# VHH binders against q9y6x5: the designs that were tried, part 330

Target 1, 379 residues: q9y6x5
Amino acid sequence: LPPKLLLVSFDGFRADYLKNYEFPHLQNFIKEGVLVEHVKNVFITKTFPNHYSIVTGLYEESHGIVANSMYDAVTKKHFSDSNDKDPFWWNEAVPIWVTNQLQENRSSAAAMWPGTDVPIHDTISSYFMNYNSSVSFEERLNNITMWLNNSNPPVTFATLYWEEPDASGHKYGPEDKENMSRVLKKIDDLIGDLVQRLKMLGLWENLNVIITSDHGMTQCSQDRLINLDSCIDHSYYTLIDLSPVAAILPKINRTEVYNKLKNCSPHMNVYLKEDIPNRFYYQHNDRIQPIILVADEGWTIVLNESSQKLGDHGYDNSLPSMHPFLAAHGPAFHKGYKHSTINIVDIYPMMCHILGLKPHPNNGTFGHTKCLLVDQWCI
Below, E stands for the ipSAE of ESMFold2; O stands for the ipSAE of OpenDDE; V2 stands for 0.75 times the mean of E and O plus 0.25 times the DockQ between their complexes.

## First folded at step 14 (VHH)

Design wf19 (framework vhh_5j56_2)
Fold by ESMFold2-Fast, scan of step 14:
Structure wf19 (fold): chain B 379 residues (1-379), chain A 127 residues (1-127)
Amino acid sequence: as target 1 above (379 residues)
Amino acid sequence: QVQLVESGGGLVQPGGSLRLSCVASGFTFSGSYFYAIGWFRQAPGKEREGLSDISGSSEGFTSYSDSVKGRFTISRDNAKNTVYLQMNSLKPEDTAVYYCAAGEYIRGSDHWTYDYWGQGTQVTVSS
């Protein structure tokens, strides 16, 4: 029977939460598996971009989901978190569930992972749930385990997504020890439920399970605001995305807009598209706007208003606060192995290897994850 | 479809207390993890200010703005589909119309959105 993989994401799970809070269920998972302490995500460090990078192995400029709010200048289409189901936005890459379904007689299953309720290259996940935040973790888990155990062709790749701790990270901020402690304990209990369910169904010993996240979280404050209205009048530009990376589409000469912005705040960097640092891999896509503003960690760009947001992400991907972790358990993985850092784009070729799939060209390096795997030579 | 009705406002002297109630109809509040009911206020000539919210999860996670932390307490009665705001040590600066709103978090939004609002209840703190 072909190998099986369940990929689980807890949105916004900052890597250093593992050092500052107790996770008995996650620690039991790791004890017989592997832990990657930091995963260096792609820029910008946002939900849709990084979830798509995990399943494609591509930088955002290559897979086309460059932000949670986008504008495509060629087609004049707009993308937001409220209208993410147009296949146009997702068609610049081939996610792993599509590859899984097309290379062999195999099925994929999905509970709420971004993109899985969209037909991409005319292929939708074999089993999926339409996104609905009101659906409990238990119901998502019940559907995934049912599909893993009772499908023909067999489900060999499954995804499970949960919006915490991102939702609470935004509301309370990562430095609210009391509230974050309660939220993270709930997540650890959900991990315990996941492991228990897989054991009860006889899936645990033969299933590869990856638990990861798309980004971290940093503390924001009313004392760290950048008022864009003090820099430039609304009549000079169209705002495509605001904070902490602002995407600016000029209505006048681009150089004039740039000059109005470039010295407005010591707490943001202003880039013409061609001057965006190469290390971001965030330049070569029509959905990246002519001018990008990048706020410093913990600073929020606003339009003449206060912000009630106490935590945020989207910042420079070199910041440890933006990094998630990766934990994995199963027949493909070593037991008790700890690794320091991988790139988030490295997850895709590793998953393709585990599933026996030919990866599409990607930005990941298989050698970076090689030491996690029992069938690989690592020196 | 979704309706929120506030009550319990009125005139109170500085240092006094009031308990506001928010009754929700058209949806079941209990057990919805990424749903919350929040309290907001708006005084004449000022912007609307968020004060407190409570989640629909079994844990009933709560939040408070710095201006009311320690003085106001949010609670819920799931059987009555009602959220309360207990307001203690009231100050003249607390004079405002108080609104109840239903909020939701969705993946990628990066913030909680409050799309359903009550009509408001007036709270006046004066001698």
Scores: ipSAE 0.738, ipTM 0.866, lowest interface PAE 0.7, mean pLDDT 92

Design wf2 (framework vhh_5j56_2)
Fold by ESMFold2-Fast, scan of step 14:
Structure wf2 (fold): chain B 379 residues (1-379), chain A 127 residues (1-127)
Amino acid sequence: as target 1 above (379 residues)
Amino acid sequence: QVQLVESGGGLVQPGGSLRLSCVASGFTFSGSDFYAIGWFRQAPGKEREGLSDIKGSSEGFTSYSDSVKGRFTISRDNAKNTVYLQMNSLKPEDTAVYYCAAGEYIRGSDHWTYDYWGQGTQVTVSS
């Protein structure tokens, strides 16, 4: 039988939630599988960029999804969470479901993973759901498990996406123990439902399952706001993305805009594109704007207004609060193994190995994940 | 078309109580993890302030701003597609126009967006 893999994302699942809350179902999953305690994501630490990095193994400057809000000055096209279906934005990389369908003549299935409802290089997931937030986890799971069990050619790669705990992290903030406890308990119950459904359908013993996330979450406050309107008049620039990484397209001389911004707040760094730190791997793409502002952890950039969000992400990827975890179970994985840290770009070449696919050139290092796998030596 | 209609405002003495109602039409939030109805207020010359919200999910997750915690309680009646705000121990500084709004969260938005708003109901707390 060809190997099968289900990749599950719970958006905004901060790694240290595992140490501060109880997850009985996830702990049972890990007991017979593997846990990576921290996954170092790519910069910027946002949903669309990191979800695409997981499935391509590329930094954002290489795969082209550089933010949740983007502008291309040449084509005059805009990308956003509500305008994300133009293949133009996704075509700078080849995600694993495309590779899966083209190299091995196998099927892929998707329940709402970013990019899976878009034809990329003229290839769309064999089975997919168009994004709709009103569709329950149960309905997403029902479709994925049906497709994993009943497809010809067989579905060998499947993805399942859920918007929590990100939605609640933004609304309540990660320090709201009462609300976050209830949200995380619900997620753990959904993990229990997932495992139970796979067992009932006879899929559990032969399916590789990865549970991961794209980023973490940090606490924000009305006491930690950077008012951009106090720094510079809106007539001098076009704002492409706001917080916590502002993307600035100057309408006048770039140096003049930079000089108005550079000393405006002690709680943000202002970079000309060529001065963006090399460690971010966030420079070599036309969709990265001429000036970026990077707020310090927990600070929110606003336009002369208060912010309703109590939690946010997008911050420096060296921050542990921005890191998700990875747990996995299945025939490819060791049982009861715990690993400290991998890079989020390392997930792609590991998944290619499990599925027997030749990876496209990527920024991941297979050696970083080999200790998780039964067919590899961990020395 | 989504419409929200507030009722229950009026004049009340300090220490008194009022219950506001928000009836939603053209929109069903019950059972939806990523839909919410929230209560906001705005006094003349002040920014709009978020007070409380309730998610459409079966758990009925609620939140409250620090200014109203312990005094205000949000609840829902799914059969009537109605959200209530029970306001107790009212103070003169609670005087404002109160709005209900329908909110949604979608992947990548990084915030709950409240695109549909009621007309507002006036609450005046004075002797």
Scores: ipSAE 0.778, ipTM 0.893, lowest interface PAE 0.7, mean pLDDT 92

Design wf20 (framework vhh_5j56_2)
Fold by ESMFold2-Fast, scan of step 14:
Structure wf20 (fold): chain B 379 residues (1-379), chain A 127 residues (1-127)
Amino acid sequence: as target 1 above (379 residues)
Amino acid sequence: QVQLVESGGGLVQPGGSLRLSCVASGFTFSGSDWYAIGWFRQAPGKEREGLSDISGSSEGFTSYSDSVKGRFTISRDNAKNTVYLQMNSLKPEDTAVYYCAAGEYIRGSDHWTYDYWGQGTQVTVSS
C-alpha cells in the first residue's frame, strides 16, 4: 500500500491563535500527532508566494511567485488576477504534485491549493477543482476524499485549501476577540468534520495529514497609514504591488524615484533591489521590481485614501505575528511530539520523504523535520 | 447581473431613528463565506465612509466603524435576500447619502472588494 498524504491549509492562521483561543478538535488531532509551534515563512509573507514555497521548498526569488500581484519586466506580463492560469508564472519551479505524478506514476488531487488548476511543466493535478471561492469546505472535502478512495492510479498526494481565517483577519483584525473567536471556532469545527469524514471512510489510520498555513496576521489601524502620494507623483512610477510591501517600477530614472521615496516615512524602509537585505532571500528574480518599500509591522501604505483593512500580512518574516504553525497526524509521524520551529521551505523535502519521492533541488533542510518522523533518528 | 436597491431614507430630527433596507438580486447572499453586504455613506465634500457589514456565512459575522458602533445595528433576512441597517440616536453629522454594496473576498487580494453598489438613499438629520 503506497504512502498517502493530505496537505491542508487554513490561510492566515497565525501561530499564537493556538495559545489564545480554544481548539478542542485541533488539540485532539495534535494529541495523537505532532505540533510545530512556529513555521518561519518566506519573505514576502503573502498567500501565493508562501503556498508555492510549501510545495516547492524554494524561496520566492527561486520559484518565481514573488507576490500576489507582480510584473515581469522581460515579458511585460502582469499577474494581478488571483485566478491567473498562465503557466508562465508557475514554471520556474516543480511543485510536489507534478513530481508525484511523474516520478512514481501516481495520481494527485487538489481542492484549490494555489497553482493546482494550472498546467505546470505540461502537468496538471490528476484531479482538481478550478478555483471558485463559493465552493464550500464540505464540497472540497467530499471531492478530496472521493478521489483518495476511488482513483486509478491511486491518489497519493492531495491538497485542500480554505480561505479562512485570512478573510476575517483582514476584515476584523486579529485583535477583534469576538469575531475572531467565532471564526476560529468554525475552523476548529471544520477540522473536526475533516477527521470524522476520514474515520468514517476508513482513511484515518493509513493517511498522513498535515494541517498548516502560509502566514499569520497583524493588527492595522487608521492611525498607522503611510500616504505614498505625499512623497511622489504617480507620473514618476508604475505601482506593481501596494502594502505592506510596495513594488515600484520607475517611469523615469531609478535614482530620482528612489530619492523622492527614501525619506517618505519613518515607518517604511525603501530599498533599491540590490540593497534588499540578504536575509530576505528576495532579490534574484526579474519579477522583483527595481525599488521595494517595506512597511513596519501594522503600518499600511496608501494612495491618498483611508484603508478599512484592520488586519494584514506581507511584513518581515522574522516577526512572530507572520508565522503559521504545522500540525500533523498519521503513520509517518510521532504521537504527542512538540517541536519549536521549522522553516516553511523544510516542509517540501519532508513531504517528499514521506511519499518516497526524490526532491528537486530546494532551500529546505530535511534534518530540521527529522524529529517529527517515526522512521528517522532525530538526534 | 448583481443589483442592490436601498430604501428607508428620509428626514429625521436629532436623536431620532431610521431603518434602511438593502434588497439584493442576481446572487444568493446567505450561505457564502466570501460574500458580505456593507453599508457606506458619503456626505458632500467628504470621503466615502464604511459603516457596517454582515457576512453571508451561517454565523452572520458583523462589523461596525467606531463612529456608529452602539448606535447602528446591521441584520439580515435571508428569505428576502435583504440586509437592514437600524440607525438609532441619529446626529446631524450622520447626514449623508447611504449606500449598500456587495463585497467579496478573493484569495490573495488581502482585502474585501465592494464592486456592486446601490443607487443610494438620502438621510438628513436636522432640527
Scores: ipSAE 0.578, ipTM 0.804, lowest interface PAE 1.4, mean pLDDT 91

Design wf21 (framework vhh_5j56_2)
Fold by ESMFold2-Fast, scan of step 14:
Structure wf21 (fold): chain B 379 residues (1-379), chain A 127 residues (1-127)
Amino acid sequence: as target 1 above (379 residues)
Amino acid sequence: QVQLVESGGGLVQPGGSLRLSCVASGFTFSGSDLYAIGWFRQAPGKEREGLSDISGSSEGFTSYSDSVKGRFTISRDNAKNTVYLQMNSLKPEDTAVYYCAAGEYIRGSDHWTYDYWGQGTQVTVSS
């Protein structure tokens, strides 16, 4: 039958958690599959941008999901609700499920991956769940496995998204070993449940499964706050996004706003849009605001108030704390192979290869992932 | 409609104990990993302080602020849709109005939001 792929994301799964905690179920998965120890994500290291980069192979300036909170001054549209289904935000790229449905007579299925409950280029995932945080991992898994086993035309691409360990990483911080140990054990048990369910349904031996994440997590503190109100009055700008990357839309002359901000804190960098470092690939999109503030790792930008989070992400993508991992198992993948690093944009062309799809132009390099694949030569 | 009702406050001597109860109605948070009930307090002229929370997950993950760790214990009774705060070794500085609140995490929010709050229950620790 046609090749099948299940792409699983555990939001905020920092790569070095694998070295600091025990994962017996994930270890068994990796033993007969592959592990990429670090995945270098795109800047900003946030949920919506990186989830969309995984399925498009594009930097966020190219796919248009440039933050979890965005503003378009021309249309006056605002993106901040996870329940906002306006295709406007998502139409600057073609995600893999759309390509899967349009190039081949095949179906896609989705349990809450960002974008899958939105019609993109007039195409919505064949089977999907509207985003609802109250829906359990088990219910998401039950729907995905039902659709993988009982669909015509066949589901060949499926996605499964889970909000942990991101939710707990924000609440407890990654340095809370007691609480993080308990959360990560739960995630490992969910991986065990996933493998068991696929085996029970006869899917395990013929299904390619990728387990990955969008970003990591770093420790924050009430002692590491940048009070933006100490720098500039609210009347001079509109705030589009706050922390750790602030997106500033000036209400007065841009240079005056920049001058008020540029030396306000030694723990943030202030950029005019054209001065944003090229290595971020975060410049060429109208949704990127005229002034961007980038906090140093572990620093939180606030508006004259305390921060409630003990962990955060969104920081510089060169930081190892921001990197997730990738593990995979199935007929397309070698067994017992470990690889050091890939770029998050490399996942898309690899997935297209596995599914036999022609990738849209993208920023990934297939050569970076070919050593993971049994049908490729890396010597 | 979500409603939280606190009870169990009162007057107690230093070194004493109280157990606060928080009854939830209009929703069931038990069994949801992305839901939590938290306990907060506010003393006159002070800002509101977070004390403890318990997750809706089957494990019932708990957290405590440094000011109460080792003295206060959070627990739940899922059959009664109730969360408890057992307060031991009470001090005069524990005098405050105590609130329970329902918290939720949503994909991409990057923080837990406590949108539903009880009316509060007064705890007074005095000789």
Scores: ipSAE 0.784, ipTM 0.903, lowest interface PAE 0.7, mean pLDDT 92

Design wf22 (framework vhh_5j56_2; at its last look DockQ between E and O 0.87; V2 from the best seeds 0.80)
Fold by OpenDDE, look of step 15:
Formats: C-alpha cells, structure tokens, sequence
Structure wf22 (fold): chain B 379 residues (1-379), chain A 127 residues (1-127)
C-alpha cells in the first residue's frame, strides 16, 4: 500500500501545555508513537507563515508568506486573513500537497490548512474545503477521513486544521488555567475523536498521523503596552502589520522614521530591514517592509484605537512560549520515543521521506528527525 | 443579511430586574466554536464596554465583565436564535444603551471581532 500521511494542526498549541494540563487521548497517541517536546518555529511566529513553513520546509523569507498581513509595494497588493486566495502570495514556494498531487496515482486532501484552497503553481488539492470557521471539527474530520478512505486516485497526503487553542489563547491568555483547561480538554477530546474515527474506518494501523501546531502563546497585559502614537505621527508611515512585530512602510525618509522609533520603548527592538538579525532568516524578501519593530515577550504594540488581547504570539522564535510540539503515530514512526527539539522546517523533509517524495530545496534537516523513523538509523 | 434585534429594555427601579433579548438572523451561531454573541453597553459620555458573551459551541461557554459578574446572566435559546441577558440587582450606573453583537474568530486574524451590531435598547435605572 502506498504510504499515507495526515498532518493535523491545532493552532497555537504551546508545547508546555503538555506538561501543565492533562491530555489522556494525546498521551495515549504519544505512547504509541513519538513526541518532539519542542518545535522551534520560524520568525515571525504567526499562523500563515508557520503553517506554510511546515509544508515547504522553508523560512519565511524564502516561501514568501512573511506575515498574516502583507503588502507588496510593486503590485500594491495586500494579504490578510480576509484576502489570502491570490496565488501571487503563495507561488514563491511549492507546498508538499502540490508535489504529492502531481505524482501518479496520488491525490491530496485538505481541511482548511492555510493555502490549501488556493491554486499554487496552477495546482490545487483534489479535495479541499474552503476556509470557514463555522465548520465543526467533526465535519472537517469526516471529510478528511472519507477522502483518505475512498478516493481514486487515493489520497496519500491530507491536512487538517483547527483554530484552537489559538482563538481562546488570544481571548483568555495562556495563563488563565480555568478557561484554558476547558479549551485544552476539548482539544484532547477532539484528538480522541480523530483516533476513534481512524480506528473505526480501519485506517489507524496504516495511516501516518502527525499532530503539531504552528506556534505557542504568551501572556499579555494592559501593563505591557507600547504605544507607537507616542513616538511618531501615523501620517509619517503606513502600518502593514502591528503586534508583536510591526511592519512599517515609511511615507517620509526612512531614516527619519527609524530615528523616531528607535527609542520608542526599551521593550521593543527597531530594525532597518538590512539590520534584521540573521538568525531570524527574515530579510531576503521584498514583502518584508523597510522597518520592523519587534516587541519583547509579552509586550504589545498598540495604536490609540487598538484593542488589547490577553494572549498573543509572533514574538522571537527562540522563546519557549512560542514553541509548539509534534506528536506522530503510524507505521513510519517508532513507538514510545521522545525527542527534545527539532526545527519546524525539519518536518517537510521528514514528510517527503515518509511519502516517498523528492523534496524541493528546503531549509530543513532530515537528520534531525531520523530518530523518529523506524527505517532510519539513529545514533 | 445579518440582523440583530434587541428588546426588553425599559425603566426599572434600583434593585430591579430586566431581561434583554437579542434575536439573530442570517448569522450562523449555533454549533460554531468560533462564533459568539455578546452584550455591550454605552452610557452617556462613556465608551462602549463589553459585558458578557456566549459561545456558539455546544458547551455554550460564557464570560462576564467584572462590572456585571454575579448580577447578569447570559443564556441562549438555539431554537429561537435568541440570546438573553438577565440583569438582576440593577443599579443607576447600569443606565445605558445596551447592544447585542455577533462575532467570530477567523484564522490568522489573531483576534475576536464583532462585526454585526443591533440598534440597541435603552435601559434606565432610576428611582
């Protein structure tokens, strides 16, 4: 039988939730599979960029999804959650479902994973759901498992996306134990439903399943605000993205804008594009604006009219609060094996290996995941 | 197409009770984990403030602001597409126009947004 892989994302699932809350279903999943305790994601630590990094193995500067909100100065196009379907934004990379889709006797399926409802390089998943937050996890799961089970050509790669615990993390903050306990309990139950569904359909033993996330969540507060309006008049720049990484497009001399912002707060680093730290791999793309502001962990960049969230993400990707986890189960994976850390871009070459796909050039390191795989030697 | 209609406002004495209703049409609420209907109010000369919300999830998770916690109760009737705000122990400070709003969480937005608003209903608490 051809290898099959289901990639599941629970948005904003911080890695240490596994240590601080109970997950009977997920723990059982892990017990019979593998766990990577921490996944270092890409900068910025936002939803669209990191989900695309998972499926391309590329840093954001390379795959071109550099934020949830983007602006291209040449074409004057905007990208946002409400405007994400233009292939222009996605075509700087080839995601794994396209690679898979172009193989003989294979097809791909997707339930609301970012970019899956867009034709990329003139190829769209054979089966996909348009993004709709009102659609239940059950319905998404039912469609995905139906396609995995009954499609011809067979679906060999599928993605499943769910907006929790990110939505609640923003609303309650990650440190709200009462509310987050309920949310995370529900997520664990959904994992239980997933496993049960797969067993019921006879897919469990032969399907490789990866459960992961794109980023974590940090606690925010009204006491940790950076008001840009106190530092610079908003007529001097266009705001492309706000917090915790602001993307600034100057309307006046860039140096002047920079000088007005550079000392705005001791809890915010201001970078000219060429001075962005190399470790972020966030420089070599025209969609990155001339100036970026990076708030310290837990600090929020605001304008006077901005609303405050109790939780946020997008911060330095070296921060543990930004890190998700990865769990996996299936014939390709060991049982009862735990690994400390990988990079999020490492997932792509691993998935390609599992599926027998030739990977496109990427920033992942296959060697980092070898110990997870039964067919690899682990030293 | 989405419409929210508030009712139940009026004049009440301090310590009294009112029950507000919000009928929603054209909005998918029930069964959606990422939808919510909330109550807001705006008093004269003050900013609009959020009071309470209820999730469209099967669990119907609720939240309350500190200003109304213990006095106000939000509930829903899915069959009637109606959200209620039971207001007890009303105070003069509760005098305001009360608004119902419907909101959603959208992937990649990183915030809950209330996009649809009712016209509001006046609540006056006075002796």
Amino acid sequence: as target 1 above (379 residues)
Amino acid sequence: QVQLVESGGGLVQPGGSLRLSCVASGFTFSGSDFSAIGWFRQAPGKEREGLSDISGSSEGFTSYSDSVKGRFTISRDNAKNTVYLQMNSLKPEDTAVYYCAAGEYIRGSDHWTYDYWGQGTQVTVSS
Scores: ipSAE 0.860, ipTM 0.935, lowest interface PAE 0.5, mean pLDDT 96
Fold by ESMFold2-Fast, scan of step 14:
Structure wf22 (fold): chain B 379 residues (1-379), chain A 127 residues (1-127)
Amino acid sequence: as target 1 above (379 residues)
Amino acid sequence: QVQLVESGGGLVQPGGSLRLSCVASGFTFSGSDFSAIGWFRQAPGKEREGLSDISGSSEGFTSYSDSVKGRFTISRDNAKNTVYLQMNSLKPEDTAVYYCAAGEYIRGSDHWTYDYWGQGTQVTVSS
């Protein structure tokens, strides 16, 4: 029987939450598995980009999901959280579930992971749920475990996505210890439910489980706003994405728009596309707009209004507040091993190795994750 | 289909109390972890301010803005499909039109969206 892997994402799970709150179920999972304390995600540190980087091993400029809101000038298409079903946006890369299904008589299953309800290169996850935030964690878990146990060809790769603690991170901010404590305790209880369900179904001993996230969360404030309307009139540009990375499509000369923006606030950097720092790997894609604004950590770009967000992400990927963690358990993983840092793009080649798949060319480095694996010699 | 109706506003003296009610139709308050009913207010010449919300989860998680924390209490009655805002120790600066709104969170939105709003109920705190 081929190896099996369940990849679980809790959206917006900032790495240092593990040190500031109690997670008895997650700690029990880690005790008999591995923990990577920090995962350095890709820029921009947003949900759709980083979820696609996890499953492709590619930087955003390479896989084409460069933001949660995108515009393609050639086709006039727009991508958003409510308009994400066009395969056009996803076809610049091959996610692991597609590779899993095409490399020989294997099935994939998905509960709400971004992209899994879209045919990509004419291939959709064998079993999937259309995205619906109203579907409970319990229903997502029931479907995934049913498919893992009762599928032919066998489900060897499964994904499970949950929108917390991102939803509450935005609402309360990560510094609201009272509210975040309640939310994180509920997530820990869901992890306990997951483990217990897998044990009861006889899946636990032979299933590799990865629990990770796409990004962290930082505190925002009404005292840290950048009013874009005070910088430039709306008639000069089309706004493709706003905060904390604004994507600007000029309606007039690009240099004139740039000059109006470049000195408007000490709390944002303004880049012509070709001047975006190389370390971001955020330049070589037509979906990246001609001018990008990058707010400093905790600053929110607004259009002549207050922001209701007390927490946000999307900021510079060098910031520890933007980093998630990775925990894993199963026959492929050591027990009780702690590792400091990997890159989020490293997860893909590690998962391909566990599943015996040939990875597509990617930006990950297998050497960064080999110390987590029992079949590798760690030096 | 979703409709929200506020009631319970009026004139009250400083230090007084009012209980606002928000009755929903076409929407159930125990819908999901990613649904909420929020209370907002707006005074003339000021921006709309979020005050409190209650989640659609089984736990019914509640939150409060700093300006009302300790004075206002949000609660729900699922059988009546109603959310309440108990307002105590009212101050003149609490004078505003109070709105209830139904909110939703979806992956990648980066904010809770409140698309369905009641008509509002006037609260005036004056001697």
Scores: ipSAE 0.796, ipTM 0.915, lowest interface PAE 0.6, mean pLDDT 93
Fold by ESMFold2, look of step 15:
Structure wf22 (fold): chain B 379 residues (1-379), chain A 127 residues (1-127)
Amino acid sequence: as target 1 above (379 residues)
Amino acid sequence: QVQLVESGGGLVQPGGSLRLSCVASGFTFSGSDFSAIGWFRQAPGKEREGLSDISGSSEGFTSYSDSVKGRFTISRDNAKNTVYLQMNSLKPEDTAVYYCAAGEYIRGSDHWTYDYWGQGTQVTVSS
C-alpha cells in the first residue's frame, strides 16, 4: 500500500492549552501515537508564513511569504489575507503537495490549507476546495476522506485546515477561561469526529495523521497599546503591516524615520532590516521592509487609541506563548511517545520521509524528528 | 445584497424591558462557525460599544460584555434569519442608538470584521 499522510492544522492552537484544558479525544489520539509538546515556529509568528514553512521546510525569508500583509516595490503588488491568490507570492518555494502529485501514480488533496487553491509553479493541488470560511469542518473532512478513498491516481497527501482556536483567541484572548474552554471543547469534539470518521471508512490503520498548528496566542489589553501616530507623521512612511510586527516603508530618508521611531516606546524594538537579529532568519527577502517594529509580548501597535482584539500572535518566536504543538498517529509513528520540542521547519523533511519524497533544499533537520518514527533508531 | 434591519426600540422607564430584533437578508447566517451577528450601541459623544454576539454555529455560542451581562440576553430564530436582544433592568445609561452588525472571520485576518450594519434603533430610558 503506498504511504498516505493527512496533515491537519487547527489555527492558533497554543501548546499549553493541552495542559490547561481538557481534551479527551486529542489525548486519546496522543496516547496511541506521538506528541511533540512544543514546536518552535518561525518569525514572524503569523498564519500564512508558518503554514507555508510547514509545507516547505523553509524560513520565511527563503519561501517569500514573510507576513499576512506584504508589498513588492518592483511590481507594486500587494498581498493580504483576502488577496492571496497571485502565484507571484508563492513561487519562491515548492510546497510538498506539488512535489507529491508530480510523482507517478500520486495525487494531492486539500481542504483550505493556505496556498492549496493557488497554481504554484503552474501546479494546483489535484483536489482542492477554494477558501471559504463558511464551509463547515464536517464538509471539509467529508471531501478529504472522499478523495482519500476514491481517487485515481490515489491521493497520498492531504491537508485540512480549521480557523479555530485562532478566531476565538483573537476575539476573547487566551486568558478568558470560560469562552476558551467552550471553544477548545468543540475543537476536541471535532478531533473525535475526525478519528471516528477515519475508523468508519477503514482509513485509520493505514493513514498517517499529523495534527498541528501554526502558532499560539498571547493576551492583549487596552492598557498595552503603542500609539504610532504619537511618534511619527503618516506622511513619512507607508504602512505595509501593523501589529505586532509593523512593516515600515519610508517615504523620506530611512535614517530620519528610524530616529523618530527608535524611542517611541520601551515596549517595542525598532530594527533597520540589516540589524534584525540573525536568530529570526528574517532579513534576506525583498518583501521584508526596510524598517520593522517588533512589539513586546502582549503589546499592540495602533494608529489610534483603540483595539478590538484581546489576543494576538506574530511576536518573537522564542516566546512559549507563540508555540504550537504537534501530535501524530499512524503506521509510521511510535505509540505512546512524547517528545519535548522540534522546529516547525523540521516537519517538512519528516513528511517527505514518510511519503518517500526527496525533499527540496530546506532548513529542517530530519534528525530532530527521527525519534517519532518507527523505522528510525532513537539515539 | 446583505441587509440588516433593527426594530423594537423606543422609550422605556428605568427598570423596564425592551426586545430588539435584527432581521438579516441576503445571506444565510445559520451553519457558519465563522459568522456572527452582534449588537452594539452608541450614545451621543461616546465610542461605539460592543454588547453581545451570537455565532452562526450549530451551538449558537453567545458572549456578553461586562456592562450588560446578566441583564441582556441574545438569541436567534434560524427559520426567520433573525437575532434578538432581550434587554431587562434597563438604566438611563443604556440610552443609545442600538445597531446590529454581521461579522466574519477569515484565515489570517487576525480579527473579526463587522462589515454589514443596520441603520440603528433608538432606545431611551427615562422617567
Scores: ipSAE 0.707, ipTM 0.853, lowest interface PAE 1.0, mean pLDDT 93
ESMFold2 (binder alone), look of step 15: mean pLDDT 81; pTM 0.823

